# Designs tried in a protein design chat: VH-VL binders against FAD synthase (ribL). Part 28

Target 1, 153 residues: FAD synthase (ribL), of Halorubrum lacusprofundi (b9lsn4)
Amino acid sequence: MTRVVAQGTFDLLHPGHVHYLEDAATYGDELHAIVARRTNVTHKPAPILCAEQRRDMVAALTAVDEAHLGHPEDVFVPIQRLDPDVIVLGFDQHHDEADIAAALAERGIDCRVERASGRDPRYEDELLSSGDIVDRILKQRGSDCDGAREGQR
Below, E stands for the ipSAE of ESMFold2; O stands for the ipSAE of OpenDDE; V2 stands for 0.75 times the mean of E and O plus 0.25 times the DockQ between their complexes.

## First folded at step 14 (VH-VL; framework fv_fasinumab)

Design k2 (from j1 with heavy chain T98R; at its last look DockQ between E and O 0.01; V2 from the best seeds 0.00; counts 0 for: pae E 18.9 > 2, placed apart)
Fold by OpenDDE, look of step 14:
Structure k2 (fold): chain C 153 residues (1-153), chain A 122 residues (1-122), chain B 107 residues (1-107)
Amino acid sequence: as target 1 above (153 residues)
Amino acid sequence: QVQLVQSGAEVKKPGASVKVSCKVSGYTLTELSIHWVRQAPGKGLEWMGGFDPYSGKTIYAQKFQGRVTMTEDTSTDTAYMELTSLRSEDTAVYYCARDFRWGKGDYYFDYWGQGTLVTVSS
Amino acid sequence: DIQMTQSPSSLSASAGDRVTITCRASQDIRNYLGWYQQKPGKAPKRLIYAASSLQSGVPSRFSGSGSGTEFTLTISSLQPEDLASYYCLQHNSYPLTFGQGTKVEIK
């Protein structure tokens, strides 16, 4: 059995996330997704949704066998727990494969590092980033009153 | 690093009850199978019971059956072990240890709590 | 119940020595065996899982072998920091059972 790990923030799930996880799943028999906690997200704005909610949404995806929360202090703790055979990086993740491989080796984890392919938009106005979704929301709804916002649920 | 954090040391009289807690982090309690192991002073490790992910049931060692209760609070990610009718022989360090609640892989007791000393004395 | 017979109960060796600890199961447990290290006053730490898989972060001087009913933990070159008690655990079936333990002392 080959265990695969994918990791990310997975805030405001979009088709890019789905593609990433589906591609990751092709590298083994079982896919585990690690959802970063807010405390671990320092390279971009904090996620809108709490870690538990993001985990639940990721867990609901067909490609994902198990979804897990990251560790609040150390991103490698869940990886060590899962002891994967393959870690699949997202297409747009800034981590270098060699850096990750070195970090894993230092920790005695025998795991290869792969990178998922990217996804192009399939239709007009498709948004493939959480940031773009947030921007769209602000642009369209930022001036709306609270009552109007509730009606759009 | 991964921590199973247990409650503090307890001193009890014979016949009393003790309830030890184990708070999990990193993963939620719903993702984990928590087991309890104790160790009397100068003795070996003894499995007491734990959650079996395959059956979805808590299994107790026969020695403790009827006297031990293992529960979980998923809202606080805390597991509990209560032992009643305490005897001097129950003096031991009690540990929680984790496994995953999925059927693939071998993760039995890869992480342990720091232990809780329970002293039973008259 | 599955009985795990661990041997020896104690040993004393010098730094750099090869150390071997054995566990025998009363019945076939396949590879459902783990090895644990416990230093004085500390919680146990898993060294080996699935009989022969090294836990991440554990020094390579530790190794496990065996299947079925006979299992071995080997320390290829004993280090001073290896002073501890060692336990095997079977998890083939309930109740889970530990070996009696081996106390390793450094000369």
Scores: ipSAE 0.005, ipTM 0.580, lowest interface PAE 9.9, mean pLDDT 89
Fold by ESMFold2, look of step 14:
Structure k2 (fold): chain C 153 residues (1-153), chain A 122 residues (1-122), chain B 107 residues (1-107)
Amino acid sequence: as target 1 above (153 residues)
Amino acid sequence: QVQLVQSGAEVKKPGASVKVSCKVSGYTLTELSIHWVRQAPGKGLEWMGGFDPYSGKTIYAQKFQGRVTMTEDTSTDTAYMELTSLRSEDTAVYYCARDFRWGKGDYYFDYWGQGTLVTVSS
Amino acid sequence: DIQMTQSPSSLSASAGDRVTITCRASQDIRNYLGWYQQKPGKAPKRLIYAASSLQSGVPSRFSGSGSGTEFTLTISSLQPEDLASYYCLQHNSYPLTFGQGTKVEIK
């Protein structure tokens, strides 16, 4: 059996997340998704949703066999516990495959590293990022008495 | 045992450059994130930059951006810091310090090199 | 950038005295703070990591406390060999930032 790991924040779910996880699932028999905790997320802004909710939503996706919470400080602890055959990086994730492979080898994890394909928009008004969804919500539901809001730049 | 051994003291003229080395033993450089910290005479510690394993990039303090380059030679387990366009204000002891690239922060700057004095004088 | 404000900048105390050094962060850094000792002419040495965990081989008279934005290094009974400068370091966010340092002298 080929065990695949995918990892991400998975905040407000969108078709980009679904594509990533579906693509990752094609690399093996069982897909485990690791959902990052707020303490693992170094970019701003912070996730909108708590980690447990994000994990539960990811676990409900057809492509995902199990979803797990990430370790609060060491992103590789759950990967080491799962001992996967393949880790699949998201299309836009920041780490190079070689750097991840080296780090896995240092931890004794014999694991292939792959990168998922990107997803193009399929519909004219489709939003493919949590940031875009937040911006749309603020534009349509946000309070702004000081002036018109510009579109996303 | 982990050791970080730095190159010897250097005297430079304004406008020159300096390249300080930091040789690692006890671990391979691919396991570590090497950072550089300097200390001007009578002053405190100042972080210059280091490799961030989560971004896969070297992060430089804004003050040094454009003048500093940090590189690594994994075949010799040696990290380098090069500072260009030297001025008298760059006179300092330069230290390398380690973290692991992956893992908990238990090891953040737990080992330091002995320091390299760089004197910039005309 | 996270500013680390360390106080006092210097102090002078007698052997046996209790010494307290405070470091304040401009924003929440959780427990991502280390304390370092630097003796004259030497590289810094880590005393405390994760705000309160004592580095192996460091005497038990050293202790760290705090989380979030306020942190304290305490030397319960100052010894002559503790003459040094002391620094806090936050590693919660880049750029990494040190406190300005505290020079401890023995009277």
Scores: ipSAE 0.000, ipTM 0.479, lowest interface PAE 18.9, mean pLDDT 84
ESMFold2 (binder alone), look of step 14: mean pLDDT 91; pTM 0.938

Design k3 (from j1 with heavy chain Y107W; at its last look DockQ between E and O 0.71; V2 from the best seeds 0.00; counts 0 for: pae E 6.3 > 2)
Fold by ESMFold2, look of step 14:
Structure k3 (fold): chain C 153 residues (1-153), chain A 122 residues (1-122), chain B 107 residues (1-107)
Amino acid sequence: as target 1 above (153 residues)
Amino acid sequence: QVQLVQSGAEVKKPGASVKVSCKVSGYTLTELSIHWVRQAPGKGLEWMGGFDPYSGKTIYAQKFQGRVTMTEDTSTDTAYMELTSLRSEDTAVYYCATDFRWGKGDWYFDYWGQGTLVTVSS
Amino acid sequence: DIQMTQSPSSLSASAGDRVTITCRASQDIRNYLGWYQQKPGKAPKRLIYAASSLQSGVPSRFSGSGSGTEFTLTISSLQPEDLASYYCLQHNSYPLTFGQGTKVEIK
């Protein structure tokens, strides 16, 4: 059996997340997803949803066999626990594949590193990032009360 | 880093109860799975029970069922273990121990409290 | 319940010796095994998780191996500060169970 690991924040789920996990699943027989804790998210705004909820949503996706919470102090602990054959990075994740592979080798983890393909928008109004979803909510909900007040005049 | 600070040593009579506290700092209780382990003088480690976040239930070792209650107060990030109907055989050091929540099949005990000696004597 | 049989129950070795401690599980526990060190009067400390992964900050002379039902903790070159009791713990299923412990003494 070939065990695959994918990891990410997976805040507000969108089709980009589904594509990533479906693509990652093609690399092996069993896909495990690692869901980052809030304390591990350092290069972007903190997630809206709590880690357990994000994990449960990811676990419900058909491409995912199991979902787990990340480790807040050492991002490699979940990888060592799972002992995967392949790690698949997200299309636009900032990690260098060679640097990740070197860090894994230093820890005695025999694991191949791959990168998933990106997903093009398929629909005119499709949102493919949690940030875009948040922005849309703020635009639409942040003006509902204000728009109603101004429309009354 | 997780830090677990336990309440101080206790001396009890047979038949009494004891409640040991375990204060969490560095992280909140909702990020952890707190378990309790005891060690009688000169003996090995014995798991008593703990919270299993996957099932949402506290699991007790069979031998303590009915005598032990483990609770958590998330507003103070403090876990408690209460053992009732104490016997001299309950003389032991009681530890709280934990690891970060994982998912199905949690992994245990990266962090330990300092231990609480409970002495049961007449 | 999963029984963890740890051996030896005690040993005495010289500084520099290679020390091996084993745990046998009564059922397959995959790699859901940890190794713990307890110095006199202190709380246990995790050395190894996932059967073979070294905890951060633990000296590299400690190593773990095995999977399934048979597991080994090795100290490649025993040091005076390694005087302690060592325990394995399985967490594949409830109830969680420890090995009986191995007391390591320095000759």
Scores: ipSAE 0.171, ipTM 0.729, lowest interface PAE 6.3, mean pLDDT 89
Fold by OpenDDE, look of step 14:
Structure k3 (fold): chain C 153 residues (1-153), chain A 122 residues (1-122), chain B 107 residues (1-107)
Amino acid sequence: as target 1 above (153 residues)
Amino acid sequence: QVQLVQSGAEVKKPGASVKVSCKVSGYTLTELSIHWVRQAPGKGLEWMGGFDPYSGKTIYAQKFQGRVTMTEDTSTDTAYMELTSLRSEDTAVYYCATDFRWGKGDWYFDYWGQGTLVTVSS
Amino acid sequence: DIQMTQSPSSLSASAGDRVTITCRASQDIRNYLGWYQQKPGKAPKRLIYAASSLQSGVPSRFSGSGSGTEFTLTISSLQPEDLASYYCLQHNSYPLTFGQGTKVEIK
């Protein structure tokens, strides 16, 4: 059995995430997703949703066999626990494959590193980033009164 | 760093109840999964139960079901274990143990309290 | 329930000796196994997680191996400070279960 690991923030899930995880799943028999904790997200704005909620949403995806929370102190703890055969990086993740491979080797983890393909927009106004979703929300709802916001739930 | 500080030693009579506390610091209780493990004098470790963050449920070992209650106060970051109908066989050091909430079934007990001795004697 | 059979129950070895402790699971637990050290009068301390991953700060003389149903903890060169009881823990499924423990004495 080939175990695959995908990792990310997975805030405000969008079709880009789905594509990433589906692509990741093609690299093995079992896909594990690691959802970063808020404390681990330092390179971009903090996620809107809590880690548990993000985990639950990721876990609900067909391509995902199990979803896990990351470790707040060591990003490699989950990887070591899962002992994957393949780590699949997201298309737009800033981590270099060679750097990750080197880090894994340094830790004695025998795991190959792959990168998932990107997803192109398929229809008008498709948003493929959490940031873009946030921007859209602010643009459309930022000036709305509290009463108007409740009516669109 | 996560620290667990437990309440002090207890001496109880048979039939009585004991409630042991475990205060968490360094991280919030909501980030951790608290489990309880006991150890009778000169014996091995025995898992009693704990919180499963994946299911959101407290799971008890069958041996203690109906007699043990595990609770949490998030406002004080304190976990509690209450054991009722105490018997001499319940004489043990009780430990709270924890790890960061991870996933289904993933408990490594990275952090331990100092233990609480509960002595049950007539 | 998953039964963890740990062996030996006790051993006595000299400083510098290679020591091996074994745990066998009644069913496949993959790599969901931890090893714990408990010194007299102290709380347990995790040494190994995920069957073979060394806990941060633990001396490299400790190592874990195995998967499925058979696991081993090895101390490559026993030190006096290693006097303790050692326990395996499976966390593949509830209830969590410990091995019976191994008391390691130093000659």
Scores: ipSAE 0.317, ipTM 0.776, lowest interface PAE 1.7, mean pLDDT 91
ESMFold2 (binder alone), look of step 14: mean pLDDT 90; pTM 0.931

Design k4 (from j1 with heavy chain T98R Y107W; at its last look DockQ between E and O 0.04; V2 from the best seeds 0.00; counts 0 for: pae E 16.8 > 2, placed apart)
Fold by ESMFold2, look of step 14:
Structure k4 (fold): chain C 153 residues (1-153), chain A 122 residues (1-122), chain B 107 residues (1-107)
Amino acid sequence: as target 1 above (153 residues)
Amino acid sequence: QVQLVQSGAEVKKPGASVKVSCKVSGYTLTELSIHWVRQAPGKGLEWMGGFDPYSGKTIYAQKFQGRVTMTEDTSTDTAYMELTSLRSEDTAVYYCARDFRWGKGDWYFDYWGQGTLVTVSS
Amino acid sequence: DIQMTQSPSSLSASAGDRVTITCRASQDIRNYLGWYQQKPGKAPKRLIYAASSLQSGVPSRFSGSGSGTEFTLTISSLQPEDLASYYCLQHNSYPLTFGQGTKVEIK
């Protein structure tokens, strides 16, 4: 059996997340998703939702066989526990495949590193990032209270 | 502060069963993996079983399969280990120990219960 | 199953001596090894995790080393309170297995 690991923040779920996980699942028989903790998310704004909620939502996706929380200090710890055959990086993840492979080798993890394809918007008004969803919410549902405070002086 | 507090000593006859409790404070059982380890008088430590976060199931050491059941009550944050068909060789101190529920991290068996002496005689 | 062979089974040393305890794994366990101290009548206490990382609150005279299949616990200057049994534990794979233990006595 071929075990695949995908990892990410998976804050407000959107079709980009679903595409990533579906593409990752094509690399093997079981897809395990590792959901980053708030403290491990350093390259983006802090996630809105708690890690347990994000994990539960990811676990419910058809493509995902199991979802796991990341380790508080070392993002490679759950990868070591899972001992995957393949790790699939997200399309926009900032790490080079070779750098990830080297880090895995340093930790004695023998697995292939791949990168998922990207997803373009398919529908009018589709949002494919948690940031865009937040911006839309603020634009449509945000209070004038902050705007009134800013305009006061 | 994290504490694991176990139920008191038990004296049992061969063929009986025993159920040892381990009450967790400082964390909830939804955050922890509780394992059970025993030690016969004058002997070493022996792992009996515990929750495996990879499979999401409890794994029992082969020696105890069929005789041991480990359960958790998250409403009271209490883990239980029940051992049936007791034999004199089961006389031991039984410990609970914790791990972080996910990963092979730096929390592995960093806290232990005080131990529960189970004596099987007569 | 991974067999952990711990050596020696017992030792007696003087206060101030350097003490070395070894564990050998029957297969590669990387650094998934912990060292535990058990004083008479008490529950075990973790000294070392990840083969070489010192647990907070443990005296610096304790150190761990090794990776793969050979691991060592060292007490650089034995103290009277170090009278205990010492165990290694591998947690690389199930079943989890302890070494047989090393009883340390002070002359």
Scores: ipSAE 0.000, ipTM 0.494, lowest interface PAE 16.8, mean pLDDT 84
Fold by OpenDDE, look of step 14:
Structure k4 (fold): chain C 153 residues (1-153), chain A 122 residues (1-122), chain B 107 residues (1-107)
Amino acid sequence: as target 1 above (153 residues)
Amino acid sequence: QVQLVQSGAEVKKPGASVKVSCKVSGYTLTELSIHWVRQAPGKGLEWMGGFDPYSGKTIYAQKFQGRVTMTEDTSTDTAYMELTSLRSEDTAVYYCARDFRWGKGDWYFDYWGQGTLVTVSS
Amino acid sequence: DIQMTQSPSSLSASAGDRVTITCRASQDIRNYLGWYQQKPGKAPKRLIYAASSLQSGVPSRFSGSGSGTEFTLTISSLQPEDLASYYCLQHNSYPLTFGQGTKVEIK
């Protein structure tokens, strides 16, 4: 049995995440998704949704066999516990496969590192990043929030 | 592979300011946490400050607070360190460095720039 | 601030010798300690992270040990190319602080 691990923030799930996880699932028999905690998110805006909610949403996806919360301090703890055969990086994840492979090797984890393919937009208005979704929300609803605040005053 | 390329050597007078650049490649600047470390001639390494990915804030060493400003230009993938009110004691090689941190405290300063010599002399 | 006391400040040893450098923290820093090698005229290079984990590509003659407040870098068999200054770094809390450094000379 080949165990695959995918990891990410998975905030505000979009078709890009679905594609990532579906692609990751093709690398083995069982896909485990690790949902990063806020403390493990580096140089990115903090996720909008809490880790538990993100986990539950990821777990509901057909491609995912099991979803896990990341460790608050060490991203490798869940990986070590799962002892995967393959770790699949997201297309837009900014870690070098070689760097990850080296880090795993240093920790005695015998796991190959792959990268999922990216998803091309299928239609013009498709949003494939959490950031873009946030921006869209702000643009479309930001003014409504300002109006609602004026109405409560 | 991450590469950090710094600007060239600078000679400044006391009281002047210096701005050192650190251009990143391999990854975008937005993906990296850049720190600055300096080393006076014949002396040890001294941390000046850097971006903390957990807090999302730039943190400065108290010694340099008020004199140092660390900025980033994401359009050019370049980090900057500006030091004002230069003194002779500021003569040093200044390094930019990144931390890879996948976990708390892991992978600090795995890649370094080549260093920039700043000489402060009257 | 966490003070890192490194010792010795300098040492001279022969090729093949066992070399030990010590770093002491003023408070418990767990395993949040790295060791760096700096050759003359070069930027520092990370040797050890998490107190005892060897960086990929670093020779196995280098090792780190310790936790809490006392840490050790060991070179089991000193080589000529190991001529450098060595620094410990704590990253338990800000401000990050280096040890004073140890200059290793080869006889």
Scores: ipSAE 0.028, ipTM 0.618, lowest interface PAE 5.8, mean pLDDT 89
ESMFold2 (binder alone), look of step 14: mean pLDDT 91; pTM 0.936

Design k5 (from j1 with heavy chain L32Y; at its last look DockQ between E and O 0.25; V2 from the best seeds 0.00; counts 0 for: pae E 16.8 > 2)
Fold by OpenDDE, look of step 14:
Structure k5 (fold): chain C 153 residues (1-153), chain A 122 residues (1-122), chain B 107 residues (1-107)
Amino acid sequence: as target 1 above (153 residues)
Amino acid sequence: QVQLVQSGAEVKKPGASVKVSCKVSGYTLTEYSIHWVRQAPGKGLEWMGGFDPYSGKTIYAQKFQGRVTMTEDTSTDTAYMELTSLRSEDTAVYYCATDFRWGKGDYYFDYWGQGTLVTVSS
Amino acid sequence: DIQMTQSPSSLSASAGDRVTITCRASQDIRNYLGWYQQKPGKAPKRLIYAASSLQSGVPSRFSGSGSGTEFTLTISSLQPEDLASYYCLQHNSYPLTFGQGTKVEIK
């Protein structure tokens, strides 16, 4: 059995995330997703949703066999626990494959590193980043009163 | 940054109860799986029970079932362990220990309290 | 319940010596094993997690190996500050169980 690990923030899930995880799942028999905690997210704005909620949403995806929270102090804790055969990086993740491979080797983890393909928009106004979703929300709803916001549920 | 601070030493008589507290700092209590481990003088470590993040249940060692209660106050980020019907063999240092909740199969006991000595003597 | 059999119960070695402590599980626990160091009068400290992963801040002279039912903690070059008791812990299934402990003394 080949175990695959995907990792990310997975805030405000969008089709880009789904594509990433589906692509990741093709690399093995079992896909584990690691959801980063807020404390691990330092390179971009903090996620809107809490880690538990993001985990639950990721876990609900068909491509994902199991979802886990990351470790706030050591990103390798979950990886070492899962002992994957393949780590699949997202298309737009800033991590370099060689850097990750080196880090894994240093820790004695025998795991290959792959990168998932990106997704192009399939229809007009499709948003494929959490940031873009946030921007859209602010643009469209930023001036709305609380009552108007509740009506859009 | 993460710290577990336990309540002070206790001296109890046989038959009495003791409640030890463990205050979590650095992160919220809900991010931790708190467990309790005790150590009798000159003896090894013994797991008493703790929270299982996978099942969402508190699990007790059979040896202490019916006599131990583990609770949490999320408003104060404090965990408690109460042991009733104390006997001399309950004399031990009691530790709270924890790791961050991450789902199925946490790494346990990355962080430890300083320990609480409970002495049971007539 | 999973029984953890730790050996030896105690050992005495000289500074610079290679020290090995073993834990055997009564059933397969995969890599769900940690090693803890406890110095006199102090709380335990995790040295190794996931059987072979070194805890951050722990000297590289400590290492863990093994999977399934047999595990080892190795101190490649014993230092005076390593005087302590060492415990293995399985967390594959409840109840969690410790080894009996190994007291390491320095000659």
Scores: ipSAE 0.021, ipTM 0.648, lowest interface PAE 4.7, mean pLDDT 89
Fold by ESMFold2, look of step 14:
Order: C-alpha cells, then sequence, then structure tokens
Structure k5 (fold): chain C 153 residues (1-153), chain A 122 residues (1-122), chain B 107 residues (1-107)
C-alpha cells in the first residue's frame, strides 16, 4: 500500500485545488490531505474559513481518502505520523522539492517528494485562487456606505 | 502554538474533593484527546484516565474508578478532572496531557500542562 | 494489564558517555511505546514516539529502538542538560502504563 500526502491551506476551494489533489492521488493507493491551520499560514492572508470546515470540504472530494488538520507548531508532525511513501507538492507551492526533501531527511523521514502538474484556466472567467474569489465577491456584492448599512453598526 | 494551562495549587483535607482545570489554547478540544497523569512527590508517573477517541468515551484507571470524573467544556476549551474522597496518598502533582487527534494511530502525550500540586493533609 | 519494567532505576554517568535505558513489556505492545524526559520541577516532555521516531526539536543524540516487548532509549553522548528522569509509556492497551522511571545523574 502506497500512502500519499498532499498539504495545503484549501481555503475557498477552486479547480486548482481539485486538480492538485487528483494529480496527487495518481501517485499511490491512498491520498491523505493535510489542511494547514491558520497559525501555519504566514506567507499570505489568513484563510477565510475555519480549519474544520476546510478539512471537511477537502474530505468530501472524490480523490481524497482522508483529510486531517495540520499541527499548530510543527508541520512535520502529521507527516511523521502518517508515514507516507510520497509527498506531493502543489504546482506553485512556495518550497521546491529539494528544500522539502532536505527537511524530511534532516528529520529522518524516508519519503519521495513529487510536484503536481499545474492547471491553466479552462474557462474565460474561471478563478484559480482564494484571493481572486474574495476580490470578486467584494466587487460584485460589497456595499460600502448606504442608508441600510449605516443603521447596523 | 498549543498550550495547556492548568489551575493553581490546592490544599485539601482528607475526605474533600478537588477539581483541576486544564485550558487548551491554540487549538480546540475537538482536535485533542485529554488525559490526566499524576505524580506523587519523588515518585513516577501514573495514568489516571482520559478520553478515548475510538470508543468516544472516557476510560478511567481501575484504581480511581468511582471517585474520579473527567469532563470537557468545549465552549471554553477547558477540561476538568475531579477527584473525590481525597486521602493523604493523593498528594501529587496532577498533569493534563494530550495528543493531536487525527483519526488513528494516536501518539499519546505530545503536550503537557504545567502541573497542579494538590496537597492532602491531616 | 501491561506491566512495564524499566531498568536501571537510576544511573550516574559522565558527560560524553553513552547511556542506555531499557523497558520490557509484559506482553506484545508492537511499537506503541513512547519515551519521556522530565527535568526537575518540570512537566514531562516527549522524546520518542512509535518506539523509534524522534520528536521534532529533540537532539539527535537521543534514539529509540525495539518492538514487541523489548525497547531501548539511547543517549549517544550525554550532555549536562540531560540530567532528568526518563520514562517509557505503553499505549497499546488500557490502562496506559509507565515504566517506574530512570533517574540520570551527571558526575
Amino acid sequence: as target 1 above (153 residues)
Amino acid sequence: QVQLVQSGAEVKKPGASVKVSCKVSGYTLTEYSIHWVRQAPGKGLEWMGGFDPYSGKTIYAQKFQGRVTMTEDTSTDTAYMELTSLRSEDTAVYYCATDFRWGKGDYYFDYWGQGTLVTVSS
Amino acid sequence: DIQMTQSPSSLSASAGDRVTITCRASQDIRNYLGWYQQKPGKAPKRLIYAASSLQSGVPSRFSGSGSGTEFTLTISSLQPEDLASYYCLQHNSYPLTFGQGTKVEIK
């Protein structure tokens, strides 16, 4: 049995996330997804959704066999506990394979590191980032100052 | 980071009860399994009981069955251990400890509280 | 129902020495064993989980080995900060049980 790990924030799910997880699943028999906690996300805006909701949405994807919450202090703890054969990085994840492989070797984790393929937009108005989705929502549904809003706060 | 903060030291008479609290911060109780361990002065560690995620129930060590109750308040992320009918031999430091809950293969006691000294005398 | 027999109960060694602590389980516990360090006046800290996996942030001079009924914690080169009591814990079966501990003193 070949156990695969994928890891990410998975905030507002979009087709890039689905592609990543589907591609990761091709590397083995079981795909385990680790959903990063808010405290682990320091290189971009804090996620909109709570970790449990994000984990549950990821768990519902056909490609994912199990979804787990990340560790608040040590991102390698869940990796060590799952003892995977393969870790698959997202296409544009901020670390490269050599950096991750070195970190795993430093910790005595014997695991192959791969990187998923990218997904280009297929549709004219397709959004492939949580940030773009948030921006679209604010542009289309946001209300800045009107009579109804002034009475609320 | 995950941190377990326990209530302060207690001095009790024989026959009394004590309730020790353990506040989990950095994560919610639904993410961790809480266990209680005690250590009498100069002695080793002794497991008292804890939540078992597989059965969904709290398991108590036989030695304490009938006089220990372990509960959780998820609205405040606080676990409690209450020990009744205290004896002088119950003088100990009481620790809460937990592990990351992620389905199976739990690796017990990854995080520990600072300990609560309970002294039962005369 | 599982008894953990830890040996030795205490030891005194010099800085730089290799130190070995052993735990024996009264029945097969597979690799469901952890090793813990407790410095004076402090809560225990996990060193090793799953019998042989090093906890993140623990110095590489610590290592664990064994499975089934025989387990060993090794400190390859004892340091002054390793003055502590060390405990094994089995979590194969309830009740969870600790070894009685090994107090390590540095000469």
Scores: ipSAE 0.000, ipTM 0.483, lowest interface PAE 16.8, mean pLDDT 83
ESMFold2 (binder alone), look of step 14: mean pLDDT 90; pTM 0.931

